# VHH binders against Elongator complex protein 6 (ELP6), part 28

Target 1, 266 residues: Elongator complex protein 6 (ELP6), of Homo sapiens (Human) (q0pne2)
Amino acid sequence: MFVELNNLLNTTPDRAEQGKLTLLCDAKTDGSFLVHHFLSFYLKANCKVCFVALIQSFSHYSIVGQKLGVSLTMARERGQLVFLEGLKSAVDVVFQAQKEPHPLQFLREANAGNLKPLFEFVREALKPVDSGEARWTYPVLLVDDLSVLLSLGMGAVAVLDFIHYCRATVCWELKGNMVVLVHDSGDAEDEENDILLNGLSHQSHLILRAEGLATGFCRDVHGQLRILWRRPSQPAVHRDQSFTYQYKIQDKSVSFFAKGMSPAVL
Below, E stands for the ipSAE of ESMFold2; O stands for the ipSAE of OpenDDE; V2 stands for 0.75 times the mean of E and O plus 0.25 times the DockQ between their complexes.

## First folded at step 16 (VHH; framework vhh_6qgx_2)

Design k5 (from s3 with S101P; at its last look DockQ between E and O 0.01; V2 from the best seeds 0.00; counts 0 for: pae E 7.2 > 2, placed apart)
Fold by ESMFold2, look of step 16:
Structure k5 (fold): chain B 266 residues (1-266), chain A 124 residues (1-124)
Amino acid sequence: as target 1 above (266 residues)
Amino acid sequence: QVQLVESGGGLVQAGGSLRLSCAASGFTFRRYVMAWFRRAPGKEREFVAAISRSGGYTFYTDSVEGRFTISRDHAKNTVSLQMNSLRPEDTAVYYCAADTPGYYMTSPDEYDYWGQGTRVTVSA
């Protein structure tokens, strides 16, 4: 986990808020470092984690996790981490067309719009069962990333319905947390991306948006992070606030700078 | 230079209708979420409605849901607010606003650009 980011978010593993949906978003840059941050953060917070990884391998996350102070292999072996590996599972679903139900069975269907099997997988992974082993603080669902579902032919409404059912189970019923990544294409013609992004933002209490620099990527500044605090459960007169920092990704950390303190052109 | 220019305000009887328009210039219109806010005399600006960059998602404050319709026209760079079944409490100066993050924030402080406003008066 990135200690500087925790400081900007006023949180630590010892006292993490519950019942929350955090939206991670990137535009013209790679926001994946945020996913790695929250994965390591919640594992260090002793949470039960269901990680729906639709684009990268377990090995990929495990290598980065080691640099951030967690062993994904150990977390999975002891039952703390339930990992759905999208590449491996997609191959199994395609080649096992006549077999049993599968969380990714929508891959067998043209114009698929049914994510109920994926929701059932999440529900089963996070249900509180069979204690006596290590006990977890609360459940967490991580998804990397929801935009891949659109690329695979799902409609934005189907993805929003899936997230709504996950929120009802994970956040409301189980008092856990959710973190999801969505890519912002920035293309007004991409209606499904726009619907998904705006629908998720409405449901979120915290939005972290990583953006590419106006003049492109440079060695000393890798991008810009906007932190948007949303307070949907506060009084109608809201004090929604946002803050912007530039950042530089390093091997085991991310440095954050007030805008204008770096040598960047932006 | 960015400009948002509202028009279409006026006096109308309760139960009547008005259509507000906001002409946008000086920025790439299709990259912005567009919103309407209003300010009644002696009150703070309050959120009325917003529309996504594509136009495919709209969001309304509870008091206007079902009566007001926000829309946008990418060819004309305009956003409109069709206001039906108007009530005296809808009397306010209506402001057009634009925001680049693409999130529907109800706080005026989060919007980058603002128009000068157009007055709507609804008489009993």
Scores: ipSAE 0.080, ipTM 0.557, lowest interface PAE 7.2, mean pLDDT 81
Fold by OpenDDE, look of step 16:
Parts: sequence; C-alpha cells; structure tokens
Structure k5 (fold): chain B 266 residues (1-266), chain A 124 residues (1-124)
Amino acid sequence: as target 1 above (266 residues)
Amino acid sequence: QVQLVESGGGLVQAGGSLRLSCAASGFTFRRYVMAWFRRAPGKEREFVAAISRSGGYTFYTDSVEGRFTISRDHAKNTVSLQMNSLRPEDTAVYYCAADTPGYYMTSPDEYDYWGQGTRVTVSA
C-alpha cells in the first residue's frame, strides 16, 4: 500500500471504515496502481479478500504485491485471499465441458444473461466460517475491472444489479467493504459505460478518479487524482467533498502534491 | 508463460536505420507499459524508450531523442523501436521490457518482464 495515499484518505489498515463502496475510475491513464494499493491495504488490515480479476493474471498481481510487502500466494494459501482469474476461467468455460456451475458461465450463454453465478461465487467466498470468524477482521470484495463485463456483452444494468446484490451482502450483511475499478472511455457514444459510471457514482461513498495529463507525459508528474467523498443518502448539494492532487509513481511508492506545486512545466 | 522475444538487430553503418520488434505473449499486453533498454559493452543497462499503455505517451533518453521512435501494436501484441541516424555509440544489446500497469519508469528495476535481447552493431 501507499502510505501517502492513506494520509490523503485519512485512513490506515487498523482503522478503516466498514460498509463502504469505493469506486476507482481512470481516464486517459492507467489507474491500476489504485487497485494494487487497496489489495495490499486490505490484506494488511487482516481482511478476507475476494478478488475478481478479469483482466490480469494472479502472477501479475503477485509480483506487484511483493513490491508492496504482501505475499498473495501466502494469503491465498491461508484462506485470506480468494482469487478468481477471469482470463484463465474464460478459457476453461469456453473450451471445457463444465459439470458444475461456473462464476463466468454467462460466457456460454447465447443470450446475455445475468451475473447471479458470479454473485453466488462472491457470497460463498466471503461467507463467514466458524474457524474464520476469529481470524479475519471483515470481508472485502475487490473487482478489476467491471468494464470487462461490458466488453464481454453484459449490459450496464446487469452489472449494476450485480453490484447492488454484492453491496447488500458484503457491505450491509457482512459489514465489509467493496472496491471496484471502472475505466472511463471518455467516449460520449459509449452509452453502456456512461450508465455504469453514473450508476456506480451514485452508490459510492468514495471515488478516486485518476486522469492523464492534458499536456501528455511528464517525468515529474504522471497524472492527476481526484478524491471525492460522497454521502449517497444526502441531497446532491451537501453530498460531496473533493480534492485534487497530482501524483508521481515511484519505486514501491506514489507521491502526491497539490496542483501547481510540481517543478514540472505544466 | 510470459515471453518477450526481440528481433530486428544486426550490423548497420553509421547514419543507417534499423527497426527492432518485440513480440509479447503470456500476459494482457494492453495493461502494460512497454520499454526498450540497451546494454553497451562494458556499460550498465540503460533506458532507451518507453510507451504508455494506450500508446498515447512516449518518452526517450536524451541521446536518442529525435532519432528513435517507439510504437506498439495492440492487435499483434508487439512493441517496435524505429532507430534512425544510428551512431557507433548506439551499439548495444537491446532489450524489450514490460512494466507494471500505471508505472512510467526509466529504471530497469521497475520492469517485471524482460526479453533475451537483440544485438545492434553500428560501424563507423
């Protein structure tokens, strides 16, 4: 995890709030560093993590995790981490006859189905066990990324329904947290992406939006991060507090600074 | 299994051109920053060029700026380095590398995957 980001968010693994949905969004940049941050953060917080990884391999996340001081392999072995590797699973679903329901079985369906099997997977993964209740602090669902589901032919409404069910189970019943990444294509013609982003934005308590620089690449500034705290149950005018920072990704760390304070010519 | 396979190296006269190519497999190509490094005889490995995930951002070491162009093809999972106006000091083994998503680094230590390299020799 990135300590400086924790400072900005005024949180630590030991005192993180529960029952919250965090939306990660990236536009014109790669916001994957945020996923790695929260994965490491919640593992260090001794949470049980269900990670739905739809775009990268376990090996990829493991390498980055090691850099951040977390062993995903060990976490998985001790039952702290449940990892769904979407790429591998997709191959299995498409090329192998499955006798049992699969979380991604919608890939077999001729028509766009629902994501109930995926929800059931999450629910089962994070279900409290007698021996596990004393072992983990609270459950966490992490998804990287929901936009892949749209690419696979799922409708935005179906994805939002999936998120609603997950929130009910993970955030309300189990008093855990959710972190989901969605890419912002920036294309106004991508209606499904817009529906998804808007729907998630209204449900989220915290939104982290990473954006590329208008000026392009700079060695001293890699992007802009907007942090938005929301109270979904409050009127829009009183709902939001936001701050914007520039950031630089470094070896095993990320630095943040106020806009305009960088030595870079922007 | 992750693989990066470089090609296109060879012998060329000063002022000439070469195009290096790197074929990537075993990982989601579009999620990685791709880069070229080189190691000259008796020297340490040094950064040459990098290209962002989308291909929208490129950056170069000063000595190759204006002469080299890095590009990527998402359909073919390849990254290329067009090298023009080659100089004897460009002689090196050139390596293709893949970085963690969201990282824009010039340090070799930041890259997780490496090719075996292709040799470029520029004669005077």
Scores: ipSAE 0.055, ipTM 0.524, lowest interface PAE 3.9, mean pLDDT 90
ESMFold2 (binder alone), look of step 16: mean pLDDT 85; pTM 0.878

## First folded at step 18 (VHH; framework vhh_6qgx_2)

Design m1 (from k1 with A50V; at its last look DockQ between E and O 0.03; V2 from the best seeds 0.00; counts 0 for: pae E 5.8 > 2, placed apart)
Fold by ESMFold2, look of step 18:
Structure m1 (fold): chain B 266 residues (1-266), chain A 124 residues (1-124)
Amino acid sequence: as target 1 above (266 residues)
Amino acid sequence: QVQLVESGGGLVQAGGSLRLSCAASGFTFRRYVMAWFRRAPGKEREFVAVISRSGGYTFYTDSVEGRFTISRDHAKNTVSLQMNSLRPEDTAVYYCAADRSGYYMTSPSEYDYWGQGTRVTVSA
């Protein structure tokens, strides 16, 4: 996890807020460092993590996790991490002779758009065990990334409904957290991306947006991070907080530089 | 040179309707989220309505929801606010604003470009 980012978000694994949806967004840059940050953060917080990885392999996340001080292999072995490897599973789902229920069942159906099995997988992965003693701090759902679902032919409304059901279960019922990544395509004609991005923003408690700089990449500054704290249950006329920092990505850390802005009132 | 020019304001009786228009120039209109804000006498600017880049997502402040409709026309580079069932408390200067972030914001400090405003007065 990146210590400077924790400082900007005023959080640590010991005292992270619960019941929240965090939206990660990138535009003309790769925001995946944010996914790696939150994965390592919640594993270090002793949370039960369900990670829906729709495009990248377990090995990919494990290599980066090790640089950030987390063994994904060990977390999976002890039952802390439930990892769904989307691309590896796609061949099994599409080409099986016997149709069994599967979280990625929508790959079997050309026009179905049914994400209920994926939701049921998440719900089952994060259900408390009725043992009387809690082993994990709280459940967390990570999704990398929701834009893949649009690319596979799902509609934005279906994806938003899926997130709504997950939020009701993970955040509201179980008092856990969600972190999801969506890519901003930058194309105004991509209505599904636009609807998804705005719909998720409306439901989110925190938005982290990584953007490429207008002058491009340089040695001292690699991009800009916009941090927006949202209060979804506030009256329609409300005050949002937004802060912008420039950042530089290093081997095992990310440095942030203020743009002269101050925290808004919470 | 970026320019946002509002029009369509005026005096109207309570219960009446007005349509505001904002003509945009000097930037790629399709890539911007467009919003309307208003400033009542003696108050700060406050959010009224916003429309996404594609036009597929809209959001309204509570007091105008169901009465006001925001829309955009990419061929004419305009954003409009249809205001129905107007009330005296809708009296304000209405401002058009543009933001390039790709998703809506309700804080005026996060908008890149602003118009000069058009006056709407609603009498009892």
Scores: ipSAE 0.202, ipTM 0.640, lowest interface PAE 5.8, mean pLDDT 82
Fold by OpenDDE, look of step 18:
Structure m1 (fold): chain B 266 residues (1-266), chain A 124 residues (1-124)
Amino acid sequence: as target 1 above (266 residues)
Amino acid sequence: QVQLVESGGGLVQAGGSLRLSCAASGFTFRRYVMAWFRRAPGKEREFVAVISRSGGYTFYTDSVEGRFTISRDHAKNTVSLQMNSLRPEDTAVYYCAADRSGYYMTSPSEYDYWGQGTRVTVSA
């Protein structure tokens, strides 16, 4: 996890809030560093994590995890981490006959079906274990990334329903947290992407939006991050709070600074 | 103009059945989670049932689970509540509600639009 990001979010693994949905969004940049942050964050918080990785391999996340002081392999071995590798699973579903229900079985359906099997996977993964002693603090669902579902032919409404159902189970029933990444295509003609982003934004307690610089790549500034806290139950004037920072990604860390305070400007 | 119009309420004996219907207009129906709430005499409005945008997911309050069924028809822009095995404690004004966000499915304050309600009376 990135200590500076924790500071910006005013949180630590030991005192993180529960029952919350965090939306990660990136536009014209790669916001995957945010996913790595929260993965390591919640593992360090002793949470049981169900990670639905729809693009990258376990190895990819493991390498980055190690840099951030977390062993995903150990987490998985002790039952703390349940990892769904989407690409590998997709190949199996599409090219091999399946005898058992699969979380991604919608890929072999003639018509793009629903995401109920994926939900069932999540529910089972995060189901409390009656062992007498609670091993984990609270459950976490992490999805990287929901845009892949759209690319695979799922409708935005279906994805939103999936998230809604997961939130009811993970956040409300189990008092856990959800973190989901969505890519903003920036294409106004992409109606499905717009519906998804809009729907998720309304459901989220925290939104982190990473954006590329209009000027392109800069050595000392890689993008800007907008942090938005939402309180839907409050009046509109007090409902949202937001801050914007610039950031630089390094090998093992991410630095954040106020706009105009980049080392390049100093 | 946004409208939600409930129908189907009435007087029924305990153990009987009713089917409520809500006709929606003036908004994009497919983008909204639809729900039923009820308000009994002397009580606060309470959640009864909710159905997801696609209709693939439904949730119910515990007291009606197994007896009530919520459904929706996108072609007709309607949401329905089939109520079976009705009990006197089910007596209430039933309201149809629409929520674009889907943030809190059980929280009335989060719903954007409401109907005027239809009265259901269950006699002992």
Scores: ipSAE 0.030, ipTM 0.539, lowest interface PAE 3.5, mean pLDDT 90
ESMFold2 (binder alone), look of step 18: mean pLDDT 87; pTM 0.900

Design m2 (from k1 with R31N; at its last look DockQ between E and O 0.03; V2 from the best seeds 0.00; counts 0 for: pae E 8.3 > 2, placed apart)
Fold by OpenDDE, look of step 18:
Structure m2 (fold): chain B 266 residues (1-266), chain A 124 residues (1-124)
Amino acid sequence: as target 1 above (266 residues)
Amino acid sequence: QVQLVESGGGLVQAGGSLRLSCAASGFTFRNYVMAWFRRAPGKEREFVAAISRSGGYTFYTDSVEGRFTISRDHAKNTVSLQMNSLRPEDTAVYYCAADRSGYYMTSPSEYDYWGQGTRVTVSA
């Protein structure tokens, strides 16, 4: 996890809030560093994590995890991490006859299908174990990334329904947290993407939006991060709070600074 | 004008069944999560059931799980609540509600539109 990001979010693994949905969004940049942060963060918080990785491999996340001081292999072996590798699973679903329901079985259906099998996977993965002693603090669902579902032919409404069902189970019933990444295509004609982003934004307690620089690549500034806290129970004037930072990604860390305060200027 | 009109309430004996219906108009029905709430005498309004925009997912409070079934008809812009094995504790005014955001389905404050309610009375 990135310590500076924790500071910006005023959180630590030991005192993180529960029952919350965090939306990660990136536009014209790679916001995957945010996913790595939260994966590491919640594992360090001793949470049980169900990670739905729809495009990247386990190895990919494991390498970055190691840099951040977390062993995904160990987490998986001890039952803390349940990892669904979507790419590998998709190959199996498409090219092999399946005898049992699969989380991604919608790939075999002629129609858009539904995401209920994926939900069932999540529910089973995060189901409390009656072992007498609670091994984990609270459950967490991470999804990287929901845009893949749209690319695979799922409608935005179907994805939103999936998220609603997950929220009811993970956040409401189990008092856990959800973190989901969506790519903002920036294409005004991409109606499904707009519907998804809009719907998720309304449901999210925290929104982190990473954006590329208008000027392109810069050595000392890699992008902007907008942090938006949403408090629907508060009066309208206090319902939302937002801050914008610039960031630089290093090999093992991410630095954040106020706009115009780049080290290059200092 | 936005309207939610409930119907189907009435008096029924314990163990009996009722089917509530809510007719929606004046808004884009398919964009809203639909739900049923109830308010018993002397109690606060509580969540009963909800159904997702597509109708593919349903949610229930624990006390009605297995007895109540929520459904929706997009062609008719209606949401229904089939109530089986009714109990005296199910006695309440039942309200239909619509939520555009889907932020928190069990929270009444998140719902944009409400019906006037229909009374359900279950006798012992």
Scores: ipSAE 0.301, ipTM 0.678, lowest interface PAE 2.0, mean pLDDT 91
Fold by ESMFold2, look of step 18:
Structure m2 (fold): chain B 266 residues (1-266), chain A 124 residues (1-124)
Amino acid sequence: as target 1 above (266 residues)
Amino acid sequence: QVQLVESGGGLVQAGGSLRLSCAASGFTFRNYVMAWFRRAPGKEREFVAAISRSGGYTFYTDSVEGRFTISRDHAKNTVSLQMNSLRPEDTAVYYCAADRSGYYMTSPSEYDYWGQGTRVTVSA
């Protein structure tokens, strides 16, 4: 997890809020470092994590996890992490002759709009366990990323319905958290991307947007992060607040600077 | 130069209707989320309605939902607010706003461009 990001979000694994949906999005840059941050963060918070990884392999996340101080292998072995490896599973589902039930079975269907099996997988992965030797702080769903579902032919409405069901179960019923990544295509004519992003933004309690920068004077700046807090439970005079920082990604850390305070400007 | 020019305000009786219009120029209209905000006398600016870049997603503050309808016309570069069943508490200066990112629909500090406003007065 990135210490500087925790400072910007005023949170630590010991004090994380519950019942929240966090939207991660990126435009003209790769925002996946944010996914790695939250994966490491919630594992260190002793949360039960269901991670729907639709493109990257377990090995990919495990390598980055080690740099951030977590062992995904150990987390999975002790039952803390349930990992759906979408790339490997998608190959198995598409080439499987017998057509066995699978969370990603929509890949075999002519009208790929049924995400109920994926929702059932999430529900089973995070359902409460009767008292035992181990207890997790609260459940967390991570999805990297929902844009893959659009690329596979899902409509934005189907994806929003899936997220609504997950939110009702994970956030409302189980008082856990959700973190999802969506790419902004930057194409004004991409209605499905637009509907998905705006629909998720409306339902989110926190939005982190990583943006690419145009070429210019800042060789040491990799992008810009916008942070928006939504629907605070504070008194009526308070409103949504947003902040913008520039950032530089390093091997094991990410540095953040107030806009105009980056190393290249100072 | 970017401009947002509101029109259609005026005096109307409670229960009546008005349609506000906002003409946009100086930027690529279809790439912006468009919104209406309002400021009543003695109050801070508050969110009324927003419409996504494509027009496929709309969002309203609770007090106007079901009564107001936001729409946009990409050919004319306009956004409109149809206001039905008007109440005296809807009396305010209404502002058109544009935001390129599209993710912070209800936060006035996130909007890039603002109009000068059009006054709506709803008499009892």
Scores: ipSAE 0.024, ipTM 0.538, lowest interface PAE 8.3, mean pLDDT 82
ESMFold2 (binder alone), look of step 18: mean pLDDT 88; pTM 0.904

Design m3 (from k1 with S101E; at its last look DockQ between E and O 0.01; V2 from the best seeds 0.00; counts 0 for: pae E 13.3 > 2, placed apart)
Fold by OpenDDE, look of step 18:
Structure m3 (fold): chain B 266 residues (1-266), chain A 124 residues (1-124)
Amino acid sequence: as target 1 above (266 residues)
Amino acid sequence: QVQLVESGGGLVQAGGSLRLSCAASGFTFRRYVMAWFRRAPGKEREFVAAISRSGGYTFYTDSVEGRFTISRDHAKNTVSLQMNSLRPEDTAVYYCAADREGYYMTSPSEYDYWGQGTRVTVSA
């Protein structure tokens, strides 16, 4: 996890709130560093994590996790991390005969399928263990990224329904947290993406939006991060104010600074 | 007893400066995010500025960015708001607030303790 981001969010693994949905969004930049942050954050918080990774491999996240002081392999071995490899699973679903329901079985359906199997996977993964002793603090669902579902032919409404059911189970019932990444295509013609982003924004307690610089890549500033705190149950007119920071990604850390206060400008 | 006592308010002309101060007592000051809010006549209370527990990070509403500076002194258990280039629209009662959690900095309901406020009037 990135300490500076924790400072901006005024949170620590041992004091994180529960029952919250965090929306990660990136536009004209790679916001995956935010996913890595929260993955390591919640593992360090001793949470049970269900990670739905729809694009990147386990190895990819593992390498970054190691840099951030977390072993995903160990987490998985001890049952703390349940990891769904979307790409690998997709190959299995498409090319192999499956006798049992698969989380991504919608890929087999000629018509727009539903994400209920994926929901069932999440629910089962994060189901409390009947051992009477709570081994983990609270459950966490992490999805990287929901835009992939759109690319695979799912409608925005279907994805939003999926998130709704997950919220009901993970956040409300189990008092856990959700973190989901969505890419903002910036394409005005991408109506489904807009519907998804709008719907998720209304449901999220915390929104982190990473954006590329208008000037392009800079050595000392890699992008800007907008942070928005909000109460989903409140009308849109009563949304929280947002703050914007610039950031620089390093090998094992991310630095944040006030807009206009980057070392390159000073 | 927890107390937040604001001071430094007053009448100032547009373009002028004021320095507000808030003295905190009755709680562990270093464990709280400190903030300033303001309420103008006929308006809702709004976020102005916040400062992290360590003082390393500061946050401002857009309308005061570049003009206001929030700071804190752990030795004195005080938080200050330096207000420069004041405008008539800055006229309000300014409140000091403390938040132990700090998850929703701009939401008044999240703050645990509040001062009684100090009035700032900026004349045209």
Scores: ipSAE 0.005, ipTM 0.295, lowest interface PAE 11.3, mean pLDDT 90
Fold by ESMFold2, look of step 18:
Order: sequence, then structure tokens, then C-alpha cells
Structure m3 (fold): chain B 266 residues (1-266), chain A 124 residues (1-124)
Amino acid sequence: as target 1 above (266 residues)
Amino acid sequence: QVQLVESGGGLVQAGGSLRLSCAASGFTFRRYVMAWFRRAPGKEREFVAAISRSGGYTFYTDSVEGRFTISRDHAKNTVSLQMNSLRPEDTAVYYCAADREGYYMTSPSEYDYWGQGTRVTVSA
């Protein structure tokens, strides 16, 4: 996990609020470093993690996780991490090599829109065990990424319903957390992307938006991170807060600079 | 203007079946999450089942999962609860509820509209 990001979010694994949905989005840049941050964060918080990884392999996340101080292999072995590897399954579905029931079998449907098997997978993966003693701090669902579902033919409303009921189950009923990544397309004609982003923003407690620079990467500034806190509306204390930082991605860390204090002049 | 009218309640023996129906009017039914709650004598209302706006997702409290089935019919503006393998502890007044947002589907305080309820009694 990135220490500087924890500082910006005023949180640590033992202080994290529960019952919340965090929306990660990116525009004209790759925001996946944020997914790796939260994956390692919640594993270090001793949470039960269900990770729906729709584009990258387990090995990819495992290599990055090791750089961030977690062993995904060990977490999976001991039952802390339930990992759904969507890239392998998507290839199998497209070539029709797999004949068995699968959480992603909706990819074989001519008129796709039924995400119920995926929801059932998530619910089962995070369902409490009747043991009388809690082994994990709380459940967490991570999804990398929801935009893959749109690109595979799901409608935005179907994806929003899926996330809505995951939130009801994971956040409300089980008092856990969710983190989802969605890409913001710059395409004015992409109504489904806009519907998805707006719907997720409405449901989210915290929005982290990674934005590319107009000139692309600079040597000292790789992008801009906007942090938007959304809180319950209570006139005495309520107000949305937003902060903007520039960032530089390094091998095992990410550095953040307040806007206007970057080493590079932009 | 908004009306939710439950029907189908009554007396049934343990192990029996009953189908509740809720007719909705006065709002755009397709845009609402629909749910059933119940209140046993001397207890607070508890969540029984909910169904998404599209009908693609259903949710059940643990004690009824596998025995009850919620469904909706957009053409008739109705939501139904098929109750099988009924037990005496299922005895309650059953309420139909509707919520436009559907964010906290198991919390009674989050629902906009309520029916007046239909009584279900399951005898030993």
C-alpha cells in the first residue's frame, strides 16, 4: 500500500471506516495503481477479500502485491483472498473451451445482461462462516474493472444494479467495504459510460480520480489525483470536500504534491 | 394516489404453501425496487425478500431462502411472494413495500411506500 496515499486519505488499515463504497476512476491515464493500493491495504487490515479481476492475471497482481508487502499466494492459500480470474475465463468463454458452470458464463449469452451468477459468487465468497469467532476483520469486494463489463456488452443499468446489490450485501448487511475501478471514456457519444460513472458517484463515499495531463507524462509529474469525499447530508457538519494533488509513480511508491508545488512547471 | 394492495393472506397448515400478491398503482412500477417485510406479534418488522427494478436480482433473509420466491410482473404492476414449506414461525403480517432508490433494501426506514399488510397464520 502507498504510505503517502494513506496520509492524504487520513487512514490506516486499523482505522478504516466500514460500510463504504470507494470509486476509483481514471481519465486518459491508467489508474490501476489505486487498485493495487487498496488490495494491499485491505489484506494488511486482515479483511476477507473477494477480488473480481476481469482484465489482469493473478500472477500480475501477485508480482505487484509483493512489491507492496503482501503475498497474494499466501492470502489465497489461507482463504483470506478469493480471486476470480476474468481474463482466463473470458478467453475460455470466447473459444467455448469451458463446458462447466462458471460465475462469468453470462459471457456466452447472446443477449447478455444477467450478472446474477457473478453476484452469487461474490455473496458466497463473503458470506459469514457459522463458527462463533470472526477470523477476518470485515469483508471487502474489489473489482478491477467495471468498464470491462461494458466493453463485453453489458448495459450500464445492469452493471449499476449489480453493484447496487453488492453494496447492499457487502456494505450494508455485512458491514464491509467495496472498491471498484471504472474508466472514464472521453467519448461524448458513450452514454453507457456516463450513466455508469454518474450512478456510481451517487453511491460512493469516496471518489479517487486519476487524470492524465494534457501533455501526457512529464518527467516529474505523471498525473493528477482528485480526492472527493462524499458524506451523509447533515447541514450542521455536511459538506463535500475535494482536494487535488499531482503525483509521480515510482517502483514501490507514489509521491504526491499539492497543486502548484510540483517539481515541474506545467 | 400511490397504492400498494396486498392479497393472498390467510390460514394454512405447517408445510403448506401460500402465494401473496401486491398490486401497485400511482407510480412508475418499473422504476422501483419491490420488497416484502413481515411483522410477527410483539416483534419489529423484518426483511423477507426484495427484487430489483429489472427483476434480475432477488434477495432473501436467511430463514426463508430456498422456501420463498419473490417475482414481479411489469405488465400487471404486481409483485408476488410464493411461500412454500411454511412453518409456524412464518406467522406474521406481511407488507409490500416500494423504494425508488433501493440503496438499503433490508431497512424498513428506507422504503417510500407501504401496503397495509395481509395476515398469514401458519398452524401446527
Scores: ipSAE 0.005, ipTM 0.248, lowest interface PAE 13.3, mean pLDDT 81
ESMFold2 (binder alone), look of step 18: mean pLDDT 88; pTM 0.909

